# VH-VL binders against Vacuolar protein sorting-associated protein 28 homolog 1 (VPS28-1): the designs that were tried, part 7

Target 1, 209 residues: Vacuolar protein sorting-associated protein 28 homolog 1 (VPS28-1), of Arabidopsis thaliana (Mouse-ear cress) (o65421)
Amino acid sequence: MEVKLWNDKREREMYENFAELYAIIKATEKLEKAYIRDLISPSEYETECQKLIVHFKTLSASLKDMVPNIERFAETYKMDCSAAVYRLVTSGVPATVEHRAAASASTSSSASVVAECVQNFITSMDSLKLNMVAVDQVYPLLSDLSASLNKLSILPPDFEGKIKMKEWLLRLSKMGASDELTEQQARQLHFDLESSYNSFMAALPNAGN
Key: E = the ipSAE of ESMFold2; O = the ipSAE of OpenDDE; V2 = 0.75 times the mean of E and O plus 0.25 times the DockQ between their complexes.

## First folded at step 1 (VH-VL)

Design T8 (framework fv_tislelizumab)
Fold by ESMFold2-Fast, scan of step 1:
Structure T8 (fold): chain C 209 residues (1-209), chain A 121 residues (1-121), chain B 107 residues (1-107)
Amino acid sequence: as target 1 above (209 residues)
Amino acid sequence: QVQLQESGPGLVKPSETLSLTCTVSGGSISSYYVHWIRQPPGKGLEWIGVIYYSGSTNYNPSLKSRVTISKDTSKNQVSLKLSSVTAADTAVYYCARDEPYFDWGYGMDVWGQGTTVTVSS
Amino acid sequence: DIVMTQSPDSLAVSLGERATINCKSSQSISSYVAWYQQKPGQPPKLLINAASSLQSGVPDRFSGSGYGTDFTLTISSLQAEDVAVYYCQQSYSTPYTFGQGTKLEIK
């Protein structure tokens, strides 16, 4: 009996913590989209985003043993929150802070284009993890990604990710719409996407102050 | 308490299709990934495939041409079909779930007891 | 496919002593490793996921560590009920693959 009561309490606390983590990620995604769409001022965005980042860091640290990988948590709950995951996990600072750091460099970019690129990378990688490997499923995602990378001024025309995406689009264009990538091809595409994503993130300015 | 239970024929003839069912009780499969794993007598574990929340599947390439995994959410069941069986398919077959609440969704925390399948004429 | 190689194939350890089982992946898999315990006639039991996250209900004498290509399962003080075959498994990419297994016995 005591073991059952203890488990009920533990389960309730875990559900509450998972629900809170889910809510923070969802709230951050909505806030990122509102900022990108100019529905909120930069100062209001920065204040609210910083609060969410602080809350996230506290909660994720307390849940580290249960949820060591936030990206996988978002995937597991089928969250369409690539902008939030970038902000909370990869960046750790509001887009306004990141934008100021970028503006202090000799090259520049825009926060909205960066968010668009991140969203397209994560969506493409997630589709492969879910085994959505038909040409008519994959091609539009890589096309969107390629287009978004071409908008970003900080990335040179010969950026490795731009070249790889063009090569994949060319390969896919030679296949029928209902054809599927082989397991080897899907695995290679996933690695190319991950490698390109890491290079993309590394190309973004890290600090000015 | 969530439980998984495999069921199907114990004996299958070579060249026929093996059909197994995994029945879930104590929880809904709509919130789980469900995997199929097999273990030949005296050997290790081989991953067969997984079915996700969406109904999308992913299969071991060595078996992909012969394997189909499907689910019926209303019956809380996951099915495995393996065509053109041979003696090499003789194994204990397990179904197992990924439960987001009990792990981060990348460990198989609840397994069926396993069902023995022998391929012989 | 990612190949998972365990060492040793078999291990004998005295009661109360530390047992260490190693697992090596053929490529970097970050922390996407789970460890399972299997006793004769039973299905595998999840012990550790994400390389180091202890599954609820598993005794705290079990621990996991590692990152990249080298992973370790440690039992700090071996008990009689720990006699089993232990498997590592990667979930970094499909197909998911298991190590060949390590048979743990009491010396």
Scores: ipSAE 0.000, ipTM 0.425, lowest interface PAE 19.1, mean pLDDT 81

## First folded at step 4 (VH-VL; framework fv_ontamalimab)

Design O1a (from O1 with heavy chain Q104Y; at its last look DockQ between E and O 0.06; V2 from the best seeds 0.00; counts 0 for: pae E 14.5 > 2, placed apart)
Fold by ESMFold2, look of step 4:
Structure O1a (fold): chain C 209 residues (1-209), chain A 122 residues (1-122), chain B 112 residues (1-112)
Amino acid sequence: as target 1 above (209 residues)
Amino acid sequence: QVQLVQSGAEVKKPGASVKVSCKASGYTFTSYGINWVRQAPGQGLEWMGWISAYNGNTNYAQKVQGRVTMTADTSTSTAYMDLRSLRSDDTAVYYCARDRGWLYFYYGMDVWGQGTTVTVSS
Amino acid sequence: DIVMTQTPLSLSVTPGQPASISCKSSQSLLHSDGKTYLYWYLQKPGQPPQLLIYEVSNRFSGVPDRFSGSGSGTDFTLKISRVEAEDVGIYYCMQSIQLPLTFGQGTKVEIK
């Protein structure tokens, strides 16, 4: 039977953009908190904050008709991201630029984000091994993973794991919540998780000998 | 068949609280959301809030914010609406209605419960 | 909040004659995804509301073809081509493009 592919393609792209907007706001909130708590240097903070602001401006411009109010989007999903909303929507510049405050910070902020990513990868892969293949069981795992990956500034914007998880999140959001992944879909997701995990580990600085 | 069955009528005094239940059957409860809508005698429909049966996420109408709590018990496939500090103008029929979206709140209501009459009188 | 305004608020019709109900929103209900989030409900006497029309013009399952919806942007119309006795009740339009969900005031349809 003939299926109208335009609706599926348009819906896929829409939810991909929503997931990315959610991730940008969350990543900015965590970056702002890390800066306030002196867990990241002002230089590292400013660089990553500028990247997030640029990405946000590009994405929000493309979404202005679907998401006319970023504050409403954040309220609807109870993101509790007031610092991020101020930074991205109200200020438009990093806190260091805005207030020019000198601060000291440590690289431990990046290490804690790396540990969070590793935990989310392992939890997701372990859950699939336990045969958790219902959409409403898998979606939150991939959402957490995607958010943690977007938070990590050492990963390039086109990192395979970010792209793959965003595609899966969109696919899952179009399925019924109690639908199950087919055997083929579950194998593909497991492969994508393992591939993304290996790429993630390869992108990390090595520990000293 | 898809069905929402609500608890029976309640008579309350001002200042009390009421908890209305909404038992779902005939579909996967966690795959949908639940809206609550009320109707005062001879009046129109007023949206009170929404809950995702999937994750328990809620959104409340500003008029009742602070007085209402909505919950979902996935083990019994039952949604609840608890309205506190009742006033005479809370007298209404309270409906639960299934939300077609399970994750995002942007869809219409397709199945409604039979309604629960709550009367608040001195 | 998006205000939904229905006209008329009351409509008395002879069986077999057409009826038309207008619904106007204070903001466009057209989303950039190409969908328009406008719904029609019927509440028959003594019954809960039931969905008639979703997304402007789509009949819900089991709704007779004498019901049709049309409109765009901020102006919408529900038409009943030939009113029957079972169509008596109160008709509501509703928007779901943003929170809070809002309904029109209702249009009571009665048989003369």
Scores: ipSAE 0.000, ipTM 0.451, lowest interface PAE 14.5, mean pLDDT 82
Fold by OpenDDE, look of step 4:
Structure O1a (fold): chain C 209 residues (1-209), chain A 122 residues (1-122), chain B 112 residues (1-112)
Amino acid sequence: as target 1 above (209 residues)
Amino acid sequence: QVQLVQSGAEVKKPGASVKVSCKASGYTFTSYGINWVRQAPGQGLEWMGWISAYNGNTNYAQKVQGRVTMTADTSTSTAYMDLRSLRSDDTAVYYCARDRGWLYFYYGMDVWGQGTTVTVSS
Amino acid sequence: DIVMTQTPLSLSVTPGQPASISCKSSQSLLHSDGKTYLYWYLQKPGQPPQLLIYEVSNRFSGVPDRFSGSGSGTDFTLKISRVEAEDVGIYYCMQSIQLPLTFGQGTKVEIK
């Protein structure tokens, strides 16, 4: 959010509040994305998400006259934070809480999500075969794969493929973008991907290889 | 060569905002983060925040939280720091600095801009 | 916040003589990844800070070998084996193991 000048104390205060609201929404978006990409544990996510939600509720309540619609606020300032808006406004609870509540929800798989997972597995494995081993090459692929796997409700939270991808993402996040996986690391990652892929396929209803 | 070039000096009134730019060159912009550090006259270094040029993720120091916005334009390889509600104690030289931390973890600043002097006075 | 404490805050050194600066952190800077996130910077007069040492003991590119860093956990030291005129400035240690990033107070090094 860009704020140029204010003319008086009230205007300044307004912009400060807007900035804070903006920051909360952005932080929530970041957190949601991190969670989807398994960069943060469910426990840590839930804790941080709850803090943000509480902060948001407090602030939004105080700004109800100036900002009666958070969605409109986000649109006005082109925040592109749909996940945050959903979390803060629509859901009101951390994703982990939603998942627990929806434990009895449909276990059906979406064909599109399955296809996405398959594509992301293949892309990730093929990239390694092509010796694309730089962190900034590998990370996005694994991130997408992890996100795709998380969309598939038929896979349990402790699905080995999810765990492995999370571990790799964590490892990669601690490296420089231009750093490259060693041959051994690349080999291990490929193995993990292949293993995860097989497990994934086996977990699908009416799975056939 | 790796270089960060910052915008020129700014003089502002209390309550105003300032936006400092930091143009990066000589390296892949999205492969690094950008830290902002300021230094009040005769004082030490104070970290203000960090932004990932890769995904735009930010972390701000609590002291400036709510008043600062950091952005990164990948098309121009330029980072921006917008500081609002300026007050006298915001008078300082503001530095951008490259960080190997490009996603989540933080390392250290290895290349610094030349600094931008921001003076806040009535 | 992690507090970084440098000693001394000022140091006057005869050219050619060694110098030593201590930096202590209020919390261990050793990360579970095995790295220790302690950095040393030098700010020469009228210039921005420049990286000297990263991760305790690694000299940054172009840094003379007369500079060395050591330490572990919460205690760190920057040494200059033979101080030169160009070494005048303010030295800062910095931790980056957790946010916010914090600097030491700075140590002003002058030539006698």
Scores: ipSAE 0.124, ipTM 0.614, lowest interface PAE 2.1, mean pLDDT 90
ESMFold2 (binder alone), look of step 4: mean pLDDT 93; pTM 0.951

Design O1b (from O1 with heavy chain Q104E, light chain K35R; at its last look DockQ between E and O 0.62; V2 from the best seeds 0.00; counts 0 for: pae E 7.9 > 2)
Fold by OpenDDE, look of step 4:
Structure O1b (fold): chain C 209 residues (1-209), chain A 122 residues (1-122), chain B 112 residues (1-112)
Amino acid sequence: as target 1 above (209 residues)
Amino acid sequence: QVQLVQSGAEVKKPGASVKVSCKASGYTFTSYGINWVRQAPGQGLEWMGWISAYNGNTNYAQKVQGRVTMTADTSTSTAYMDLRSLRSDDTAVYYCARDRGWLEFYYGMDVWGQGTTVTVSS
Amino acid sequence: DIVMTQTPLSLSVTPGQPASISCKSSQSLLHSDGRTYLYWYLQKPGQPPQLLIYEVSNRFSGVPDRFSGSGSGTDFTLKISRVEAEDVGIYYCMQSIQLPLTFGQGTKVEIK
C-alpha cells in the first residue's frame, strides 16, 4: 500500500485503519497459499487463520461506514487476494473448519451453518481473550452466535448453549453500550462459551474433531 | 468531536407534518440511542421519545403516540423525527440528544443538538 | 409517570456564594442493577441543555468541580459551591429509570 501523508488526526487514523485492513487481507492471502502448498500444518493454519478472521471482523465492523464493501476495497487497491476475500468475507471460517463441517454434514447448507457456529464461538471466545469486553463489542458477537445456533436443526430448542447465549444477551441489554464487563463477568462468559462450544461439538455427528 | 446538527426552523399549518433531522458525527452512531425532547416557549423540557440507532427500536411518549415516527439512518448517521397532525401546542424547539441507551435502558443525554424551532400557526 | 419536583423554582444568588437545588422523585430511582438514574442538566440562555451530572454524583466531562450532586432513592441535591456568572440558566433534574423520561420543572438561577 502506498504511503500517504495526512494533515490531521482523523486522516491519519483513516490511513492507519486502511493499512491495517490491507495488511490483514494480504496476510490471509499468504496464509491460504501456504496452506494449499502444505507449507504449514493444518493446526498451525487454523490457529493463524482464526486470529486473522477475528481481527478482520473487528476491524471491518469498525470501518463499516468507510469501507462498506471489502471486495470493492480489494479491487480499489488491486490487491489480487481472491483467496483471502473468500476466506474473510464469504467463508468466515478456516478451510480446515469447512472441511470438517463438510465431512460431518449431509448437506452443504448444514455444513455451512456448522461452520458458522464454530466461527462465531471462536470469534466470541477470542475476542474476550483480547480483552474486548465492551458491551457494544460483545453483544453483536453473541447475537450472531445465538442466531447461528438457531439455524442448526440438529440442536434442540433447549440446547444449553442457546439458553446461555440468550441469558447473556438479556444481561447485556441492561447495560450501556460503552460499559465493560468486569473481569468476573468476562470469565464467566468465557466459561459459558467454552462449555457451550464443547456441548455443541459433542452434538455434531463427528464429535471430537 | 461529538456533534449533533439539526435541520433548520420550520413553519407549518395545523394538520401538516414536520420532519426534523439530526446528523451525528464524531462517534459510532450505532452505539448510542437518540432522544427527542421539545420545549414550548417559556416552558420546561418534555421527552418525546427514544430510538436505538443499533436496532431501530423506538419508544414514544403517550402524548405524541400515533403522531410521531422516529427513524435512524445508519448509512448517514442521521436520526429523523416525523411529527404529523400538527397543532398549535406543538409549537416548540425540538432537540435531539444522544443517549447511551442503545438497546433498552437509558443512560442520560450527554450531547444535544442545537435545536429546531417548529412553529405551528394558521 | 414519575413526577420530578424541584425546589426552589427560582434562585437569585450573589456571585461567589453557594447555591443548592433540590429534586425529589415520586418513586425511587435506584435500579436493581445498582445504578441510580438521576441526571442534572443546565440550559443556559439561548442554548440547548447540557449535561452536568449523571447518575446522581458523577460530573460530566468539562464540568467544573464547583458543581456537585448528591442524594439517594427519591431525594437529590445539586450544589454549586461558588456561583459564577456563567452558571446562569435553568437547571433540570431528570429520571430515566422508567418511561416516560421525565424532567423537573426547572430551577432558574440568576445573579443578584
Scores: ipSAE 0.026, ipTM 0.552, lowest interface PAE 5.7, mean pLDDT 89
Fold by ESMFold2, look of step 4:
Structure O1b (fold): chain C 209 residues (1-209), chain A 122 residues (1-122), chain B 112 residues (1-112)
Amino acid sequence: as target 1 above (209 residues)
Amino acid sequence: QVQLVQSGAEVKKPGASVKVSCKASGYTFTSYGINWVRQAPGQGLEWMGWISAYNGNTNYAQKVQGRVTMTADTSTSTAYMDLRSLRSDDTAVYYCARDRGWLEFYYGMDVWGQGTTVTVSS
Amino acid sequence: DIVMTQTPLSLSVTPGQPASISCKSSQSLLHSDGRTYLYWYLQKPGQPPQLLIYEVSNRFSGVPDRFSGSGSGTDFTLKISRVEAEDVGIYYCMQSIQLPLTFGQGTKVEIK
């Protein structure tokens, strides 16, 4: 008399992914509340929040057909997680990074472009760590990153991140969509992304207190 | 199962237009390009043009430049070739074919549609 | 435009015997990326073309081992080690190194 909750291995995987999505949202809500209440250092918060955001983006992308609207998912499961939903869906960056981006901007549009750049860097780097190495998985990520960097006029035209991403996009464009990066290529791309991200963050003003 | 299914045969008069559809299934449509190739009766293969399903960019053979429009509808995974101002020497079987090159690099055609016979006669 | 020239234009082969088809391009098909953009297609009677060999010598998925491609620069060869009844049709070479994409005239292979 065991209750069978799903019909096959594919359906079981779906419900396991829903449980994981639920867990990410709940963990993010607790982390946001801990940060607001000064129960966790800004550095610890930022590190953990970045991990959750990247995990969320990867998982929600894989569930796009089944869960197209995260806010409706949260309502369906009666989740009281408004801070998490804002962080994961609306903002896309930790509160600490959001504050630094706002401090570096002369206008609201500049602040949002900085946040977009950060999100694209983090998504690209963690997607590689999750073994997303097919050209048609990587090219859109780098294309989005390159586009966001080009929108940000604060960055000089010779910013290493712009140069490196254009070079990678050209290399990928000469490969088939289903081709995969070699292990060496994936490591080099990850290094280039991390180096470019560090340079990008250093180019933002140290305006936070 | 990867396949391209084309629209049915067409009989047209000189000066008319024809629009051939090519419905893709079994693969990610936006990850490949689509070539259009025609074959006149008893003749070899002639490339007409190419479209990227990723970004919609096109390249046309000079012989048909100005008379052809190629489009891709990502919502239905369907490519179209619209050939205008038809002449009797446009009578051919028209093929769509998937190109592994999804951007403007061409890597050969791996999956072909069944072909669409277009006959232009008065 | 790159002209692709095939020889012979017609072959009549006893089943189980080898066949060889030559394709010559008017320009090198070797790209600066180190790859050579030469392809072989088979069009069986009443069917669309199908990919046989890509980039000179690589068999496409499902293509029997009896098909092999070779060559470099401007001179290329398709070989069938032992022709079977299902190999009947017209063979085309094609280049994709530059637009327009161009095909050879075709080589008709038939069984006698």
Scores: ipSAE 0.013, ipTM 0.529, lowest interface PAE 7.9, mean pLDDT 86
ESMFold2 (binder alone), look of step 4: mean pLDDT 93; pTM 0.952

Design O1c (from O1 with light chain H31Y K35R L101Y; at its last look DockQ between E and O 0.02; V2 from the best seeds 0.00; counts 0 for: pae E 19.9 > 2, placed apart)
Fold by ESMFold2, look of step 4:
Structure O1c (fold): chain C 209 residues (1-209), chain A 122 residues (1-122), chain B 112 residues (1-112)
Amino acid sequence: as target 1 above (209 residues)
Amino acid sequence: QVQLVQSGAEVKKPGASVKVSCKASGYTFTSYGINWVRQAPGQGLEWMGWISAYNGNTNYAQKVQGRVTMTADTSTSTAYMDLRSLRSDDTAVYYCARDRGWLQFYYGMDVWGQGTTVTVSS
Amino acid sequence: DIVMTQTPLSLSVTPGQPASISCKSSQSLLYSDGRTYLYWYLQKPGQPPQLLIYEVSNRFSGVPDRFSGSGSGTDFTLKISRVEAEDVGIYYCMQSIQLPYTFGQGTKVEIK
């Protein structure tokens, strides 16, 4: 029977994926500890933390049926990784981003908008890596990102990310909802998202120093 | 410990075939892909193809397309490479090497077999 | 297919002195995920290849810190800060951004 054989194959995959998930959580914990202890520069920390968050989101999405609760996974394996769990599951953004948001905001709503922008950037880039390239999948992501960038008053009106995302929204509006981005378009969009994300991060105050 | 152990040396005539085995141990065989890489005497490394031990999907280098078949037997944790219509320029050491080609994070070919010398001569 | 070109093809070094190997790809190895799929292998005499460096600059487990990788796009470098007798062999760069995987021609490192 197909279902029975599929379950057997899924069980074989489970242990390897658990090992990878375990490794990501451990690596993130070590990175968080190094940052708090000033053993790594804020810029190096931010770069590596972003990579771990992207990797974690991709892996956790593929494991949703087997590991629906990351906190339980960490508890089950007695991981002493509370900073990593907070970073990967609760915050979703590097500590430097959190600190910049707090330093630049006169209210909690400004800090929340910065976190929203980061999440929208990461979701958009991650969706492209998962090969979600249909216009009706991509357009809402870029629309949400553009809207969140416009809420953030510390960004100038000519911020590169606002310009690039508006250009992409225009291009997508000329396509059918079920049309897919070509490989070239998807690569260009990913590059534009990454470039805009880097510019966005540079525009935030460096509270982490 | 993780190991890939290959079958012994072979001497073949042109036009024959050879089947090299690669026995995996110390890890979950179906969680990794197996690459086959060869090295002619005094020459560099040449990738021949890849097989997923999970589902049997393969990709072959164009130079050997049509002459090679790669298989995996999950019950014995053994990968095989069958190369047919041998020519003298197929004389080489043949290596198997595992990778994690299905994951975004990719270490490359991290564990290699000891190599199998195949000599094709008249 | 992506062509990988190594220079030099051979290198004789005095023990304790540095060595540097260049690898150039015919296409960028930077993928849209921000990762660069460039790897370095060492094949010691009579042995299979062994992984040294993954994704440009990351040392594989157990690789001494005298080995370092750098580069971006199409131009990459492997450096050995102080060559030891155990470092002799043939060094290969490899790309895995796309199939077929391709290797450089190899750089033979010898002690003089």
Scores: ipSAE 0.000, ipTM 0.416, lowest interface PAE 19.9, mean pLDDT 82
Fold by OpenDDE, look of step 4:
Structure O1c (fold): chain C 209 residues (1-209), chain A 122 residues (1-122), chain B 112 residues (1-112)
Amino acid sequence: as target 1 above (209 residues)
Amino acid sequence: QVQLVQSGAEVKKPGASVKVSCKASGYTFTSYGINWVRQAPGQGLEWMGWISAYNGNTNYAQKVQGRVTMTADTSTSTAYMDLRSLRSDDTAVYYCARDRGWLQFYYGMDVWGQGTTVTVSS
Amino acid sequence: DIVMTQTPLSLSVTPGQPASISCKSSQSLLYSDGRTYLYWYLQKPGQPPQLLIYEVSNRFSGVPDRFSGSGSGTDFTLKISRVEAEDVGIYYCMQSIQLPYTFGQGTKVEIK
């Protein structure tokens, strides 16, 4: 959100409230992403998420006349925070709580999730082939891949591909964003990706791609 | 060129809060972290905390833990430091500084803001 | 917390003469990645700190070659081969191997 000039106290207050709402949504989005990428512990996530949710509920209630629809607010300001909107508006509880509640529900593989995994594998491998080896290039790709793999219930927690991706993410997290993988590292990563991809495909009920 | 521009000087009463901004430019904001360091008059440098502009992860110094909140707005490439329950010994120049530590691990500060003077007095 | 100890705390140098500042850490600053997380900063009067040396011996961009850093483990040294008037200020070493980041006390360098 762009900082706007105000003409009077009331307008200032409005903008401040909007800014606060914006900030909460953005913060929640970041937190959701961090959690999905296993960059924070479930406990830490839940604590912070709950704080944000409480803050959001309080603020949104006070702004109900000015901001009756949070989705429209996010759309209006092009926030691109779908995870946050879901968490704050639709779910209303931290992902950890939601998952615990849903633990009794049968989870099946989704074609969309499979497609997402495939896409993330291909994107990651292709990026390396294109010599995109900077950490800030590679890390997001692997993070997305890891997250996608974690969405697929047919893959066990100890699926080799999951483990390898986590290991690489950990390794990359120790590097600067502008640092680059060595040729050897890039080769190894590509190998790990390919191996993981093959294992992934083999684990699918309809392995044929 | 890489630049961090901080908000202007603040004068606060004890118990109040202050929010300092640090606008980054000249580089990819999300590829770096932001440190906050303060310097009391005539004293050395004191690290306050770190935030990842990439994922919003934070780590605060124990001395300010519970009173400080660091945030980063990627849409505006601006980092914020909110310090609450101000007391006289919080009087200092506050600096933001870029860090190569953009994720979980940390490196060091390479580019500094110009500093923001925060004065806490009755 | 890692304690950083600088010596001396003040230094008066004749222009053109060399200067040396020592920094000792209470524990090794060598990390498993092979990097040593020791930084040197200069704070000129009325200015924010500026990076001089990163990771013991690497000069930051724009830093004159008269500045050099050396050391390993827990013992580090910043040297100025020929001190100039513009080098006046307070020099700080800093470790970043673990949180919290900690600075030395600072070494005030003045011109005689």
Scores: ipSAE 0.031, ipTM 0.546, lowest interface PAE 3.7, mean pLDDT 89
ESMFold2 (binder alone), look of step 4: mean pLDDT 92; pTM 0.947

